# Ledger of designs, part 13: VHH binders against q94cd5

Target 1, 317 residues: q94cd5
Amino acid sequence: IILQFAPLNSSVDEGFWHSFSSLKLDKLGIDDSPISITGFYGPCGHPQVSNHLTLLSESLPLDEQSLIASTSHGNRNKCPVPGILYNTNTVESFNKLDKQSLLKAEANKIWEDIQSGKALEDPSVLPRFLVISFADLKKWSFRYWFAFPAFVLDPPVSLIELKPASEYFSSEEAESVSAACNDWRDSDLTTDVPFFLVSVSSDSKASIRHLKDLEACQGDHQKLLFGFYDPCHLPSNPGWPLRNYLALIRSRWNLETVWFFCYRESRGFADLNLSLVGQASITLSSGESAETVPNSVGWELNKGKRVPRSISLANSM

## First folded at step 3 (VHH)

Design s17 (framework vhh_vobarilizumab_d1)
Fold by ESMFold2-Fast, scan of step 3:
Structure s17 (fold): chain B 317 residues (1-317), chain A 120 residues (1-120)
Amino acid sequence: as target 1 above (317 residues)
Amino acid sequence: EVQLVESGGGLVQPGGSLRLSCAASGFTFSSYAMAWYRQAPGKGRELVAGISSGGSTSYADSVKGRFTISRDNAKNTLYLQMNSLRPEDTAVYYCAKEGIEYFDSYFDYWGQGTLVTVSS
């Protein structure tokens, strides 16, 4: 069976548009240079927030003190994701943006980070996103469209097995894995590392480790899974971040089969009934090179349609 | 388990007609866009026609005006009515389901395909 991934949906807080309007009026004017921004997601299994990448007022670079304050008040459900904002000054310019070229350029950045090893050191670059926008400040209305660049592997990823983590691990292993995940998440720095290794030793003890520590985890009689913070809640579908993760795993370590762990939380704690363990085949097609940039997809659907989103803030201004 | 089973292919003379069917199972058919692809001998896979969950249709320039894509959500079936067939329409035709990751022109294809041969 072919593995299918739950796509991310954008969720833009009104505070983001208020902050952007202030930035545009006070500093940018007609400057349409791309702006680095930060989006947020979490491994929350709540249907209302599942598969959402959120922009908040703190998504925009403000002053140094504001940025430090936002970082210090990190939330377990606010895992930062780097992104780029392409704002246009007219609706005509917005409509004329070469969406295919913008998606490809951003996907190429992710691929360069995979090839250079930067994604291994800082895997938060894997779910990198972009958004195009037009702000009509006379009407306080905003037109925008997100893309979450994701590589298309050829052949498609084949699912060998997928089950709740609670069914994969023994009771003793499950208890250890849950404790290790909760300890990892309670660390001040772990919300910034959404991709990690889960190792379970022969004595059923689990540890969470950074991707760069893979060599240290290859001992005999040990379970080793590639884990990630999964924004999805569906029992049949891993979330979107797994897509580029699999591209990294195949390219960096040339693995043909992978065990993955979709880490999901309920009420702020690890939930192994909601979390998934799967095994997938990620082998390359005949004649393909691991160094060749894969095709990419990622433009967000709006209620099943390939159209931009629009909002009006006239009533909140 | 998602399954797509194509049928209706066969040998037909130039100028003839064929109706392809795709029986879908394992997902909520009415919620997804569907498409027909084809692959001729020695060529890459080509998008022929697409239909959204809302019923909006699109066609490749090579088949526009001759082919009609349609869906029956009550029967979980996708159709392709092919009229005025030409030798260059000879190909294996595949039914494709929009993946949950559909963006741009990307579709998952899960069918085994059905062969259409146009020759006298």
Scores: ipSAE 0.000, ipTM 0.205, lowest interface PAE 11.6, mean pLDDT 81

Design s18 (framework vhh_vobarilizumab_d1)
Fold by ESMFold2-Fast, scan of step 3:
Formats: structure tokens, C-alpha cells, sequence
Structure s18 (fold): chain B 317 residues (1-317), chain A 120 residues (1-120)
């Protein structure tokens, strides 16, 4: 059976558009240069915010210190994700932009980070996103496209099994894993990264480690899983961040199967009844290269249609 | 405007060879995956061969070992080399460009197609 992923659901806050309007009026003018921005997500267990990647007022920092202050204080559901904003100054340029070319360019950057080993040192680059926008500031109306470059692996990843983490781990292991995950989440931004290793020793002691430490983890363990912060709540589907993670794992290590851990929280703490453990087949077909950039997809649909999203703040002004 | 123009189809005897070409314009060719689809009389369209922007290839089981997909980024051209042709390869062949869907790599921007007939 082919592994199915829950899709990204963009959530662009009203405050983002107010901050962007101020930036455009006060500093950018007609400057349409791409702008580095930060989105936010978390391993949320609530159906109403499932799979959200959120843009807030602080997504458009006037300086780097404002961004650092916003992210370093550690809101558990506010994990930073790097992104790029392409702001157009006319409807014509908005409609004319080669969306596929922009998406592929970002996917190629992610792939180069995977091939060079940068993604092992900073895996936050895996869920990179992009936005194309047009702002009509006289009408306070906005149009946008949202994309998450997502690799389509060939051959497709096959799901062997998927179950609640509470059914995979023993009671003692589950308690240790929960404690280790909560400790990991309470660490600073340099340590609390959304992709990590879960190692369980023969005496049921769990530890969370960085991806770059994989070889050290393989020396003495009973269980080793590739973990990630999963914004999905569904028992049948891992969330969108797993897609590029599997691309990294397939490319970097010669594994026939992988055990993965969809880390999910309830009320700000690890929830192993909501979290999932899965096993997938990631074997390459004969004749296919692990070094070749995969196909990518990623543009968000608007109610199932290939049209931009529209928002008006006229009544709010 | 995105445009794909297929050529190279024709009548060929069983066991023969044909080389199909697809000239692409209106987009940055080297940045996109490309594919060849075919539609036989009375059947739906099926993926025959695909090639990623980086050159990785995939083939339908029915054509593996007989067909070779390749690309020339300098010429903005996609190719399909078809060897050991069989009557069941008779179809209209379509060039396709990678789509921008969220879940799967769907191909869009279909060309006009080129007819391949394998008959004695």
C-alpha cells in the first residue's frame, strides 16, 4: 500500500496582512524583491488546527532581532519554518509568474541541502515554503498562492504498518519516550528541532538525538526511530512534514525499511495515544539513482481548485 | 504560453524503431519533469515513461528494456527512443509537463500528440 500524507493547510492571519501593508507602504514601495519570512507550526492534536502552517505579524520581521525574540521564547505550537515571499505589484505580474518554475527552484534548494548534508545539521529546511502575493492597498484586498515543495518519491514509499505509539512501546518504554520528548521540547531553539532520532535501549531508557548522530545511536539500542513533529491528528495519516523527511532518509542511508515516529502533543505535552509509529519500505528500484532530484508538487488548492486565495480587510479598516 | 509540439510518429513494421521528439517552449524546460503518455484506440491514457529535471527515469512495465526516454536541456527537447516495436504499441503518444498539484506529480500541458502505428 502506498503511504498517504495529510496535506499542508495554510493559515494566513489578519495581522500578517496588516504588517505586510505597513512594510509595503513604509519601506518597500515598488520594490518586488523576494522577502525571507518565517511560518509557524506545531505538533497539535486538535482537529480545528490540524496540518496548519501559520503566517503571523511576526512572520515579516523589520529586523532579525524581532524574529529571534519571537521564536526563542518557545511557544510549543510555534516552531519556526523558513519561507520566501514573492510580492507582485500588479495583477498582470501576479498572473504571469511561472509558479512551477518557482516551486521547482525551491525544491532544488532543498535537494541540494539533502545531498550536501546541510539538512542533517539543520533539518528545519525540509518543510520550506513559498508564497506569491498581490496586495491592492487602496481596497485592502489580497490574493495569494501558498506552496510547500514536496518530493514525490519514485518508487513510491510503501506503508508496512502504522499504529498508535502507545501500542508499539511497552508501558515502561512509553513513559521514558514521553519524558524524553517533553525534555526535548523544553530545550532552546538550537536543540528543539522538528526532526530527530528516538533511541530506546534494552533497559527501556529513551533518548532523543539529532539526525547527525545516527551512527552513534546504532551502536547500542533495541529500537531506533526517525521522529518528527507531526501537525496532523488523524490515526490513518502522517502529516505533510514526513514527505521530505523520507526523501532525506532514502537519499542519505541505504535502508530497506524505516521506522518513523509521528510525534503529537495534547495540552502541551507528549501524547503517545495520538502519536503514531510506522514502518515503511524505502527501497530504490534497480536503475534509479539516489542522487537524482525527485519530482515535486506543492501548490495549495483553494477548495479543491487551482485558483489563488482571496481575502478582503476592507470591513476591518 | 506553455507549448509542447510532438513529432516523429508514423507507420512502422513489427520489430522496427522510431524516435519521438517533443519541442518545448514558454517555460524553463530544465526545471521540470517531463513524460510520455500514450492512448491506444478505446483505452484511457497511460504513462509510458517519465524523466525528472535531474535525469532520473521511470518506465511502464510493458516498455522496459525497449523504450528509452531522454532530454536535451540545451535544445528544450524531450525524446522517446522506441525499439522492438509491437502491434500493441500502436497509440497516439503525448508529451506532458510536470504539474503543480499538492499530493502527486500530476502531468499537465499536454501536446497535440503524434500517431504511432505498428503494422505489417
Amino acid sequence: as target 1 above (317 residues)
Amino acid sequence: EVQLVESGGGLVQPGGSLRLSCAASGFTFSSYAMAWYRQAPGKGRELVAGISSGGSTSYADSVKGRFTISRDNAKNTLYLQMNSLRPEDTAVYYCAKEGVEYFDSYFDYWGQGTLVTVSS
Scores: ipSAE 0.013, ipTM 0.178, lowest interface PAE 8.1, mean pLDDT 81

Design s19 (framework vhh_vobarilizumab_d1)
Fold by ESMFold2-Fast, scan of step 3:
Structure s19 (fold): chain B 317 residues (1-317), chain A 120 residues (1-120)
Amino acid sequence: as target 1 above (317 residues)
Amino acid sequence: EVQLVESGGGLVQPGGSLRLSCAASGFTFSSYAMAWYRQAPGKGRELVAGISSGGSTSYADSVKGRFTISRDNAKNTLYLQMNSLRPEDTAVYYCAKEGYEYFDSYFDYWGQGTLVTVSS
């Protein structure tokens, strides 16, 4: 069965548009050069909330305080994600942006980071995103469209099994894994690393490790899982970040199967009943090159259609 | 604009065969994975079969050995050959393109679907 992924939804705080308007009026003018921005996502905190990548006022580092906020979040549910904003000065320019080329260019950056080993050292680059926009400051209205670039793997990843983490781990292992994950999330040194290894020893002791330490920890584990912060709440589907993660794993290591861990939270703490453990077949097909750039997808749908989103802040500005 | 147009559904007796077709337009067909989904009355959507851009196939256990998914990149057409049909195969069948998803689907839904009814 082909592994299914839950897509990300965009969420733009009105404070973002306020900050962007100030930036445009005070500094950019008619300059439509791409702008580096920071989005935020986190592991699912509550069942039945949609997968979101959020833009906040601090997504645009307009000053020292904004810069600090964008690189150091103050709560457990905010993981910074690099992104790029393509703002246009006219609706005509917005409409004629080459969406396929922009998506491909951003996907190529992710692929370059996978091939160079940067994604192994800093896996926060895997969920890289882009947004195109047109700001009508006379009307305080904004037209925008997000893309969350994700690789199309060929052959596709096949799901062997998927179950709640509470059913995969023994009671003793589950207690250790929960404690280790809570400690990982509370650590300032590891808080911004949304992809990690979960190692469980034969005495049921769990530890969380960086991806680059894979070879160092293989010899002493009873169980080894590739973990990630999963923004999804669905029992049947891992979230979108797993997609590029599997591209990294397939590209870097010659594995036939992988065990993955969809880390999910309830009220700020590890929840192993919501978290999932899955096993997937990731074997590279005969004749395929691990270095060939895969095709990419990721443009957001608005109510089932490939059209931009719009918002008016005339009554809020 | 992405368009997917399904055809080939109909009424067939148990043990019979049907071939579904999906005509695709508005995108580079050969670059995307394609799939067939179905939805029976009162049930959720089920992934029936998938085919990658490179031609690798995957099937639901309920149809494995009976259904065959294939693609013709020169004609921008996806097929589902359905053999040894059973009453429980009665459903609306949807052609889906890989891309941004609806619901619990790896694929986007843009077709209206084609009805397959298996009864005497």
Scores: ipSAE 0.000, ipTM 0.272, lowest interface PAE 11.1, mean pLDDT 81

Design s20 (framework vhh_vobarilizumab_d1)
Fold by ESMFold2-Fast, scan of step 3:
Structure s20 (fold): chain B 317 residues (1-317), chain A 120 residues (1-120)
Amino acid sequence: as target 1 above (317 residues)
Amino acid sequence: EVQLVESGGGLVQPGGSLRLSCAASGFTFSSYAMAWYRQAPGKGRELVAGISSGGSTSYADSVKGRFTISRDNAKNTLYLQMNSLRPEDTAVYYCAKEGLDYFDSYFDYWGQGTLVTVSS
């Protein structure tokens, strides 16, 4: 069966639009150069972190130190995601943007990070995003459209099995995995690292490790899974971030099948009844090369329609 | 504008065969992966079979060995050959095209479907 992914949704806080309006009026004027920004997401069910990819006032680079402080010393348990903002000065320019070219350009950056090994050191680059916008500051209205570039693998990834993590792990293993995941989330060094390894030894002890440590994780394991923070709650579908993760795994490691772990939370803690464990076939076929850039998709739907989102803040600004 | 038109459904007895067709228009057919989904009364949609632009195929476990997906790029047509049909194969069958711009699914739905009823 072909693996199906649950989509990632965007959210924009009003504070983002206030900060952007100030930036546009005070510094940018008619300058429509792309701006590097930071979005935030978390695993499904976290009480303080939206399962949407969210733009906040701190998403915009007011200065370099403010951006660094926002991403490295967050006040909440949230995962920073790099992105790019393409702002236009007219609705005509907004409508004329070459969305396919912009999507492909960002997908190519993700692919370069996979091939260079940067994604192993900083896996937050895998869910890289872009947003296009038009701000009508006379009306305090904003038109915007998100894209979450994701690779389309050929042949498609085949799902061998998928089940709640609580059904995959023994009772003792589940307790150990939950504790290890909670420790990973609570650590100042790893709380915002959204892709990781889950290893379970024969004595049912679990440990969470960085992707770059895969070689050190080999040998004595009863179980080894590729884990990620999953913003989705659907019981039969892994979340969107798994798509680029599988592209990374296929490209970097000589694996024909992979065990993955969709980490989900309830009330701020690991929830193995919501979290999923799956096995997928990622085998290349025919003349395909692991070095070849796959096709990409990612433009967000607005209530099932292929149109941009619009918001008016006239009563708030 | 992308259009997918399914045909070939009907009433068939258990053990019988049917061939479904999907006529595609509005895009470069040969460049996209295609799939067949089905939806039985009161159930969710199930992916039945997929075929890549290069011809690689995949099947749901429930239909492996019985169903064959194929494509004719010269005719812009997708096929599903269904053999050894069972009552549980009764469903509306939908043709789907790979989405290259939007992330709602690996495949997008544009067909209205064709009903297959397997009954003695």
Scores: ipSAE 0.013, ipTM 0.306, lowest interface PAE 8.3, mean pLDDT 82

Design s21 (framework vhh_vobarilizumab_d1)
Fold by ESMFold2-Fast, scan of step 3:
Structure s21 (fold): chain B 317 residues (1-317), chain A 120 residues (1-120)
Amino acid sequence: as target 1 above (317 residues)
Amino acid sequence: EVQLVESGGGLVQPGGSLRLSCAASGFTFSSYAMAWYRQAPGKGRELVAGISSGGSTSYADSVKGRFTISRDNAKNTLYLQMNSLRPEDTAVYYCAKEGLTYFDSYFDYWGQGTLVTVSS
């Protein structure tokens, strides 16, 4: 069976539009150049971090005052995700944007990061996103549409098995994995790295490691899994970030199968009943090139339809 | 139907001056920001100067202090006054209406362009 992914959903905080409006009125004017922005998300079940990829006022690094205003004096522990904003100055220009070319351009950046090894040093580039928008500042209304570039692998990844992590690990392993994940998440040094290795030794001791340490993990270990922060809650489907992660794994390492770990939380702690462990076949067919850039998809569905969202903030601010 | 027609280009010696004009029709000119872009042979397009509907202006670092963008809303016309011209200013200059991006081939409406050659 072909592996199916739960979709990543977006949200935009009202503060983002206020900050963007201020930036446009005070600084950008007619400048509709693409803007580098940062989205934020956490794993499913984190109490203070959205499981949606969220734009906040602090997503716009060009406005230092807005960034300071949205900083809660240390209240947030978030996974930053790089993205790009294509704001247009008219509805006509918004409708004329070549959506396929924009998606392909961002997908090519991800693929270059995979091929160059940058994604091993900074795997947060894997869920790279883009958003197109039209801001009608006269009416305080905003039209926008997210895309999460995701590779269509050929041949498709086949799912061998998928189960709750609590059914995969022994009781002793599960306790160790939960503790290691909680320590990893709470670390100020590793909080921004949503892709990682889970290593379980023969004595049931778990450790979380960076992707670049894979070769160092070769040794006498019982289990090695490719883990990621999974923003989705579906019991039978891994979240969308796994899609490009598998593209990285297939391209960089000569593996026939891979074990993956969809990290999910309950009330801010690792929850192995919600978290998933799966095994996938990632073997390339004979004659295929691992270096050929795959086709990509990723425009967000809104209530089952491929259309932009709109919102009105007609208030005094 | 939006139309932009550029004029005023030509051959000029280094240190000389030219004034480009863009005649706009098919939309309410005073309601939109306008810009001048240029493209030198074998190079990408770059923003030269922009002017908002309210009259605020912006310039590329390479032309600041030498070029002046202005508009006449009564005549639906955009201008670019180019002083102290340099050989590297040689390019086709394009008039653009609000909605154009700086880095890709997308555009709202562009004119056919006017060639400026700076040489002896």
Scores: ipSAE 0.000, ipTM 0.101, lowest interface PAE 21.2, mean pLDDT 79

Design s22 (framework vhh_vobarilizumab_d1)
Fold by ESMFold2-Fast, scan of step 3:
Structure s22 (fold): chain B 317 residues (1-317), chain A 120 residues (1-120)
Amino acid sequence: as target 1 above (317 residues)
Amino acid sequence: EVQLVESGGGLVQPGGSLRLSCAASGFTFSSYAMAWYRQAPGKGRELVAGISSGGSTSYADSVKGRFTISRDNAKNTLYLQMNSLRPEDTAVYYCAKEGLEYFESYFDYWGQGTLVTVSS
């Protein structure tokens, strides 16, 4: 069975467009150089907010206060993701942007971070995104299009099994895993990252560890899973971040199979009935190279079509 | 209409203890996750402790081992037992009910808060 991944959808808060308008009017003018921004997502299991990456007013630095805000999330369901904004000053410039080249350039940054080991130190770079935009500030209308670069792995990853975490763990293990995940989410901001290891010992005690600690973890556990904050709520579809995570795992470690943990929250807390545990075959075929850059996809669909989104804020001035 | 009323704050010396209470009404208390937030002078809001509808708890690293969150579903009351208090724990403490709006306002702040001052 081939893994089906739930694609991310953009959610842009009106406060983002107000902050962006202020930035354009007060600082950028006609400067159309790309801008580093921060998006946010969380392991929310609620259908109304699942599968979203959100831009907020603090996504776009305007001053020292905004810059400080963009480098911290502060709350349990606000995981920061690095991104880049290609702002254009005309509709013509927006339409002329080479979407394939921009997607490939951003995917290449992710691949470089995987190959260099940066993704092990800071795995929040794995769900890196981009957005192209045109702002008509006279009409307070915005045309935009997100891409969430994701690798097309060749050969494809084969799903061996996928089930609710509550069915994988014993009752004692489930209590320990839930407590460890809740503690990890509430930990110091320097240690709370959206990709992590779940280790369960023979006495059913769970601990959450950083990805870079994998080799130290391999000898002292009964179960070891590659965990991630999963924005999806669907029982058969892991969220989009798993795609690049599997690319990292396949490239960095010589593993034949991987156990993964799609961490999902309900009502702000670990929910092991919504969370999933899966096993996948990640083995490369004889003669394949783990160093070859995979093809990438990721341009957001708008109601099933590959077209830009548009919004008018004229009535919310 | 959802209402949360905090109580139990006050002046306490370093190393002392306080127990905060939050009386909840206007919703089925046992069905919702609850949390304690605090805001110290000149700082942003900080999640201190949370408890799920099923009783699973979580704590900020700064309070682990010192604070205990609990709930009494029969009394519709949320508690925060605070031990070994430090001057850095000085803040207004807010009781919060879970919301469905994530990423900005995960918990609703319906209470007025209760002031905790830790000083000699």
Scores: ipSAE 0.000, ipTM 0.109, lowest interface PAE 20.0, mean pLDDT 80

Design s23 (framework vhh_vobarilizumab_d1)
Fold by ESMFold2-Fast, scan of step 3:
Structure s23 (fold): chain B 317 residues (1-317), chain A 120 residues (1-120)
Amino acid sequence: as target 1 above (317 residues)
Amino acid sequence: EVQLVESGGGLVQPGGSLRLSCAASGFTFSSYAMAWYRQAPGKGRELVAGISSGGSTSYADSVKGRFTISRDNAKNTLYLQMNSLRPEDTAVYYCAKEGLEYFDEYFDYWGQGTLVTVSS
């Protein structure tokens, strides 16, 4: 069967538009140069807010102290994700933006980070995103459209098995894995690292490690899983971040199958009944090169339609 | 690169029939859902029919009972059998590869289209 991924939904906090409006009125004026911004996501904690990437007032870099490197502050609900904002000064310019070219440009940045090894040092670059916008500051109305660039692998990723993590691990292993994941999430050093290795030894002890440590792990474990913070809660669908993660795994290591771990939370703690363990086939198509940039997708659908989102803050500003 | 090439369009009288074909390459055809879209002059694109990798089909209400979507995985080809054609079926018909669970860029998966004209 083909592995199906749950798509991300955008969520733009009112504070983001307030901060952007101030920036545009006080500094940018007619300047429509692209702006580097930071989005935030986390593992699923509640079904109603699942699959969101969020923009907050702090998403905009106002100075060096507000840059991406300093924005997370160890918050358990926030994994910083790099993105780019293409603001336009007219509706006509917004509608004329070449969506294909913008998506491809951001996908190419992710691919370069995979090929160069930057994604191993800083895997937060894998869910890189973009947003196009038009702000009508006379009416306090905003038109915007997100893209979450994701590689299309050919052949498609085939799902060998998928089950709740609680059914994959023994009770001893499950307790150890839960504790290790909670420690990873609670540490200021690792709370912002949304892609990691889950290693389980023969004595049922679990440890969480950085992706760059993969080769060091391969001699010392009974089980090794590629883990990630999964914003999705669905029992049959891993979240969107897994797509580029599998592209990284296929490209960097000569693996034809992979065990993955969709880390999900309930009430602020690891939930292995909600978390998933799967095995997938990621083999290359005949004649395809691991160095060739895959096709990409990722433009957000609004209620199943390929249209931008709109919001008016006239009654709240 | 995903490539979709439509053929089989043409001019037909009301009540006539046409069979459209879409030759697919650049991806594992049998593993993806496929669809037919159409765009009439001055109108937006609309989904006409879809078929899953497993063979389940869906149709727009306007074509149910008249159109049949099918696939031949051995030939990497998608078909649309159009019967009892009406003037309102006049449109450019597009083959599309779509994943229901993905935020797909529609044009990444669309061919050049084939024109169907239903007129006397």
Scores: ipSAE 0.006, ipTM 0.205, lowest interface PAE 9.8, mean pLDDT 82

Design s24 (framework vhh_vobarilizumab_d1)
Fold by ESMFold2-Fast, scan of step 3:
Structure s24 (fold): chain B 317 residues (1-317), chain A 120 residues (1-120)
Amino acid sequence: as target 1 above (317 residues)
Amino acid sequence: EVQLVESGGGLVQPGGSLRLSCAASGFTFSSYAMAWYRQAPGKGRELVAGISSGGSTSYADSVKGRFTISRDNAKNTLYLQMNSLRPEDTAVYYCAKEGLEYFGDYFDYWGQGTLVTVSS
């Protein structure tokens, strides 16, 4: 069975467009230079964000401290994701931008982070995204393209099995894994990252560890899974963040089979009936090397079509 | 090896009906979403209808109420029942299987197509 992923969905809050409009009117004018922005997502069931990669008013932060503050919300943090906004001043410019070149440029940044080891230290760079926008401030209407560069592995990744986490773990293991995940989610922003290791020892004790600790985790344990915050809810498909995660795993550790854990929440807490455990087969084609950047896809579809999304704020302004 | 073979196309008068079939092999048919695309002369390919592995359907506005997509998992076959055909439905129709992921070119493994001509 070829591994199928639940699709990326984006959400751009009205607050983002209000903040961008203020920035454009008060500071940018006709300056169409790319702007570094931050998107946010959380596992399915997150209280502050939908099942989408979301742009909020705080997506245009002036500094790192503002970003850190904006990601804290009670006991459950939303995950910051780096991105870039290509703002265009005319419909003509918006329509003529070379989407293929822009997607490839962002994919190359993700690949450089994988190759350099940066993605192991800060795996939040894996879901790096881009947005192309046109703002008609006379009409208070916005048109945009959203993309998450995702690497296409050759041969395709095969799914060996996929089941609810509650069916994979014993009752004792499940209780330990749930507790460890809840503790991980309640940790501060320096340790709560959306890609992690789930280690279960022979005495059914679970721990959540950083990806860089893989070698240490291979000591005294019964199970080791590559975990990630899964924003999607489909019972038969892992979410979109797994795509580049598999590219990192293949590149760094050259593993032929991988156990993965799709972490999902219900009412803000770990839910092992919604969370999934799967096993994937990932192999290089005979002609590929670990250093060769894979082909990438990633433009978000608008209701199944390759057309830009549109939003009007005329009644909100 | 994934293989999709379309059939059932032909010449039909306006207001007529045709049923297209797609025979699938090389994969577990029941586990994948399937779709019908079409390409009219001088135009790009467009999504006509989709059906999930669970049987949920979606249609392009231009065909909604006239076309019905269905599947027979026991026969590994996808169908498109086309009623009240119009000249603008003239196109080559392609069967597509859900690809590696759900965005970009998420429907893949297009077959050779089957020609439908609606003309008096």
Scores: ipSAE 0.006, ipTM 0.192, lowest interface PAE 9.8, mean pLDDT 80

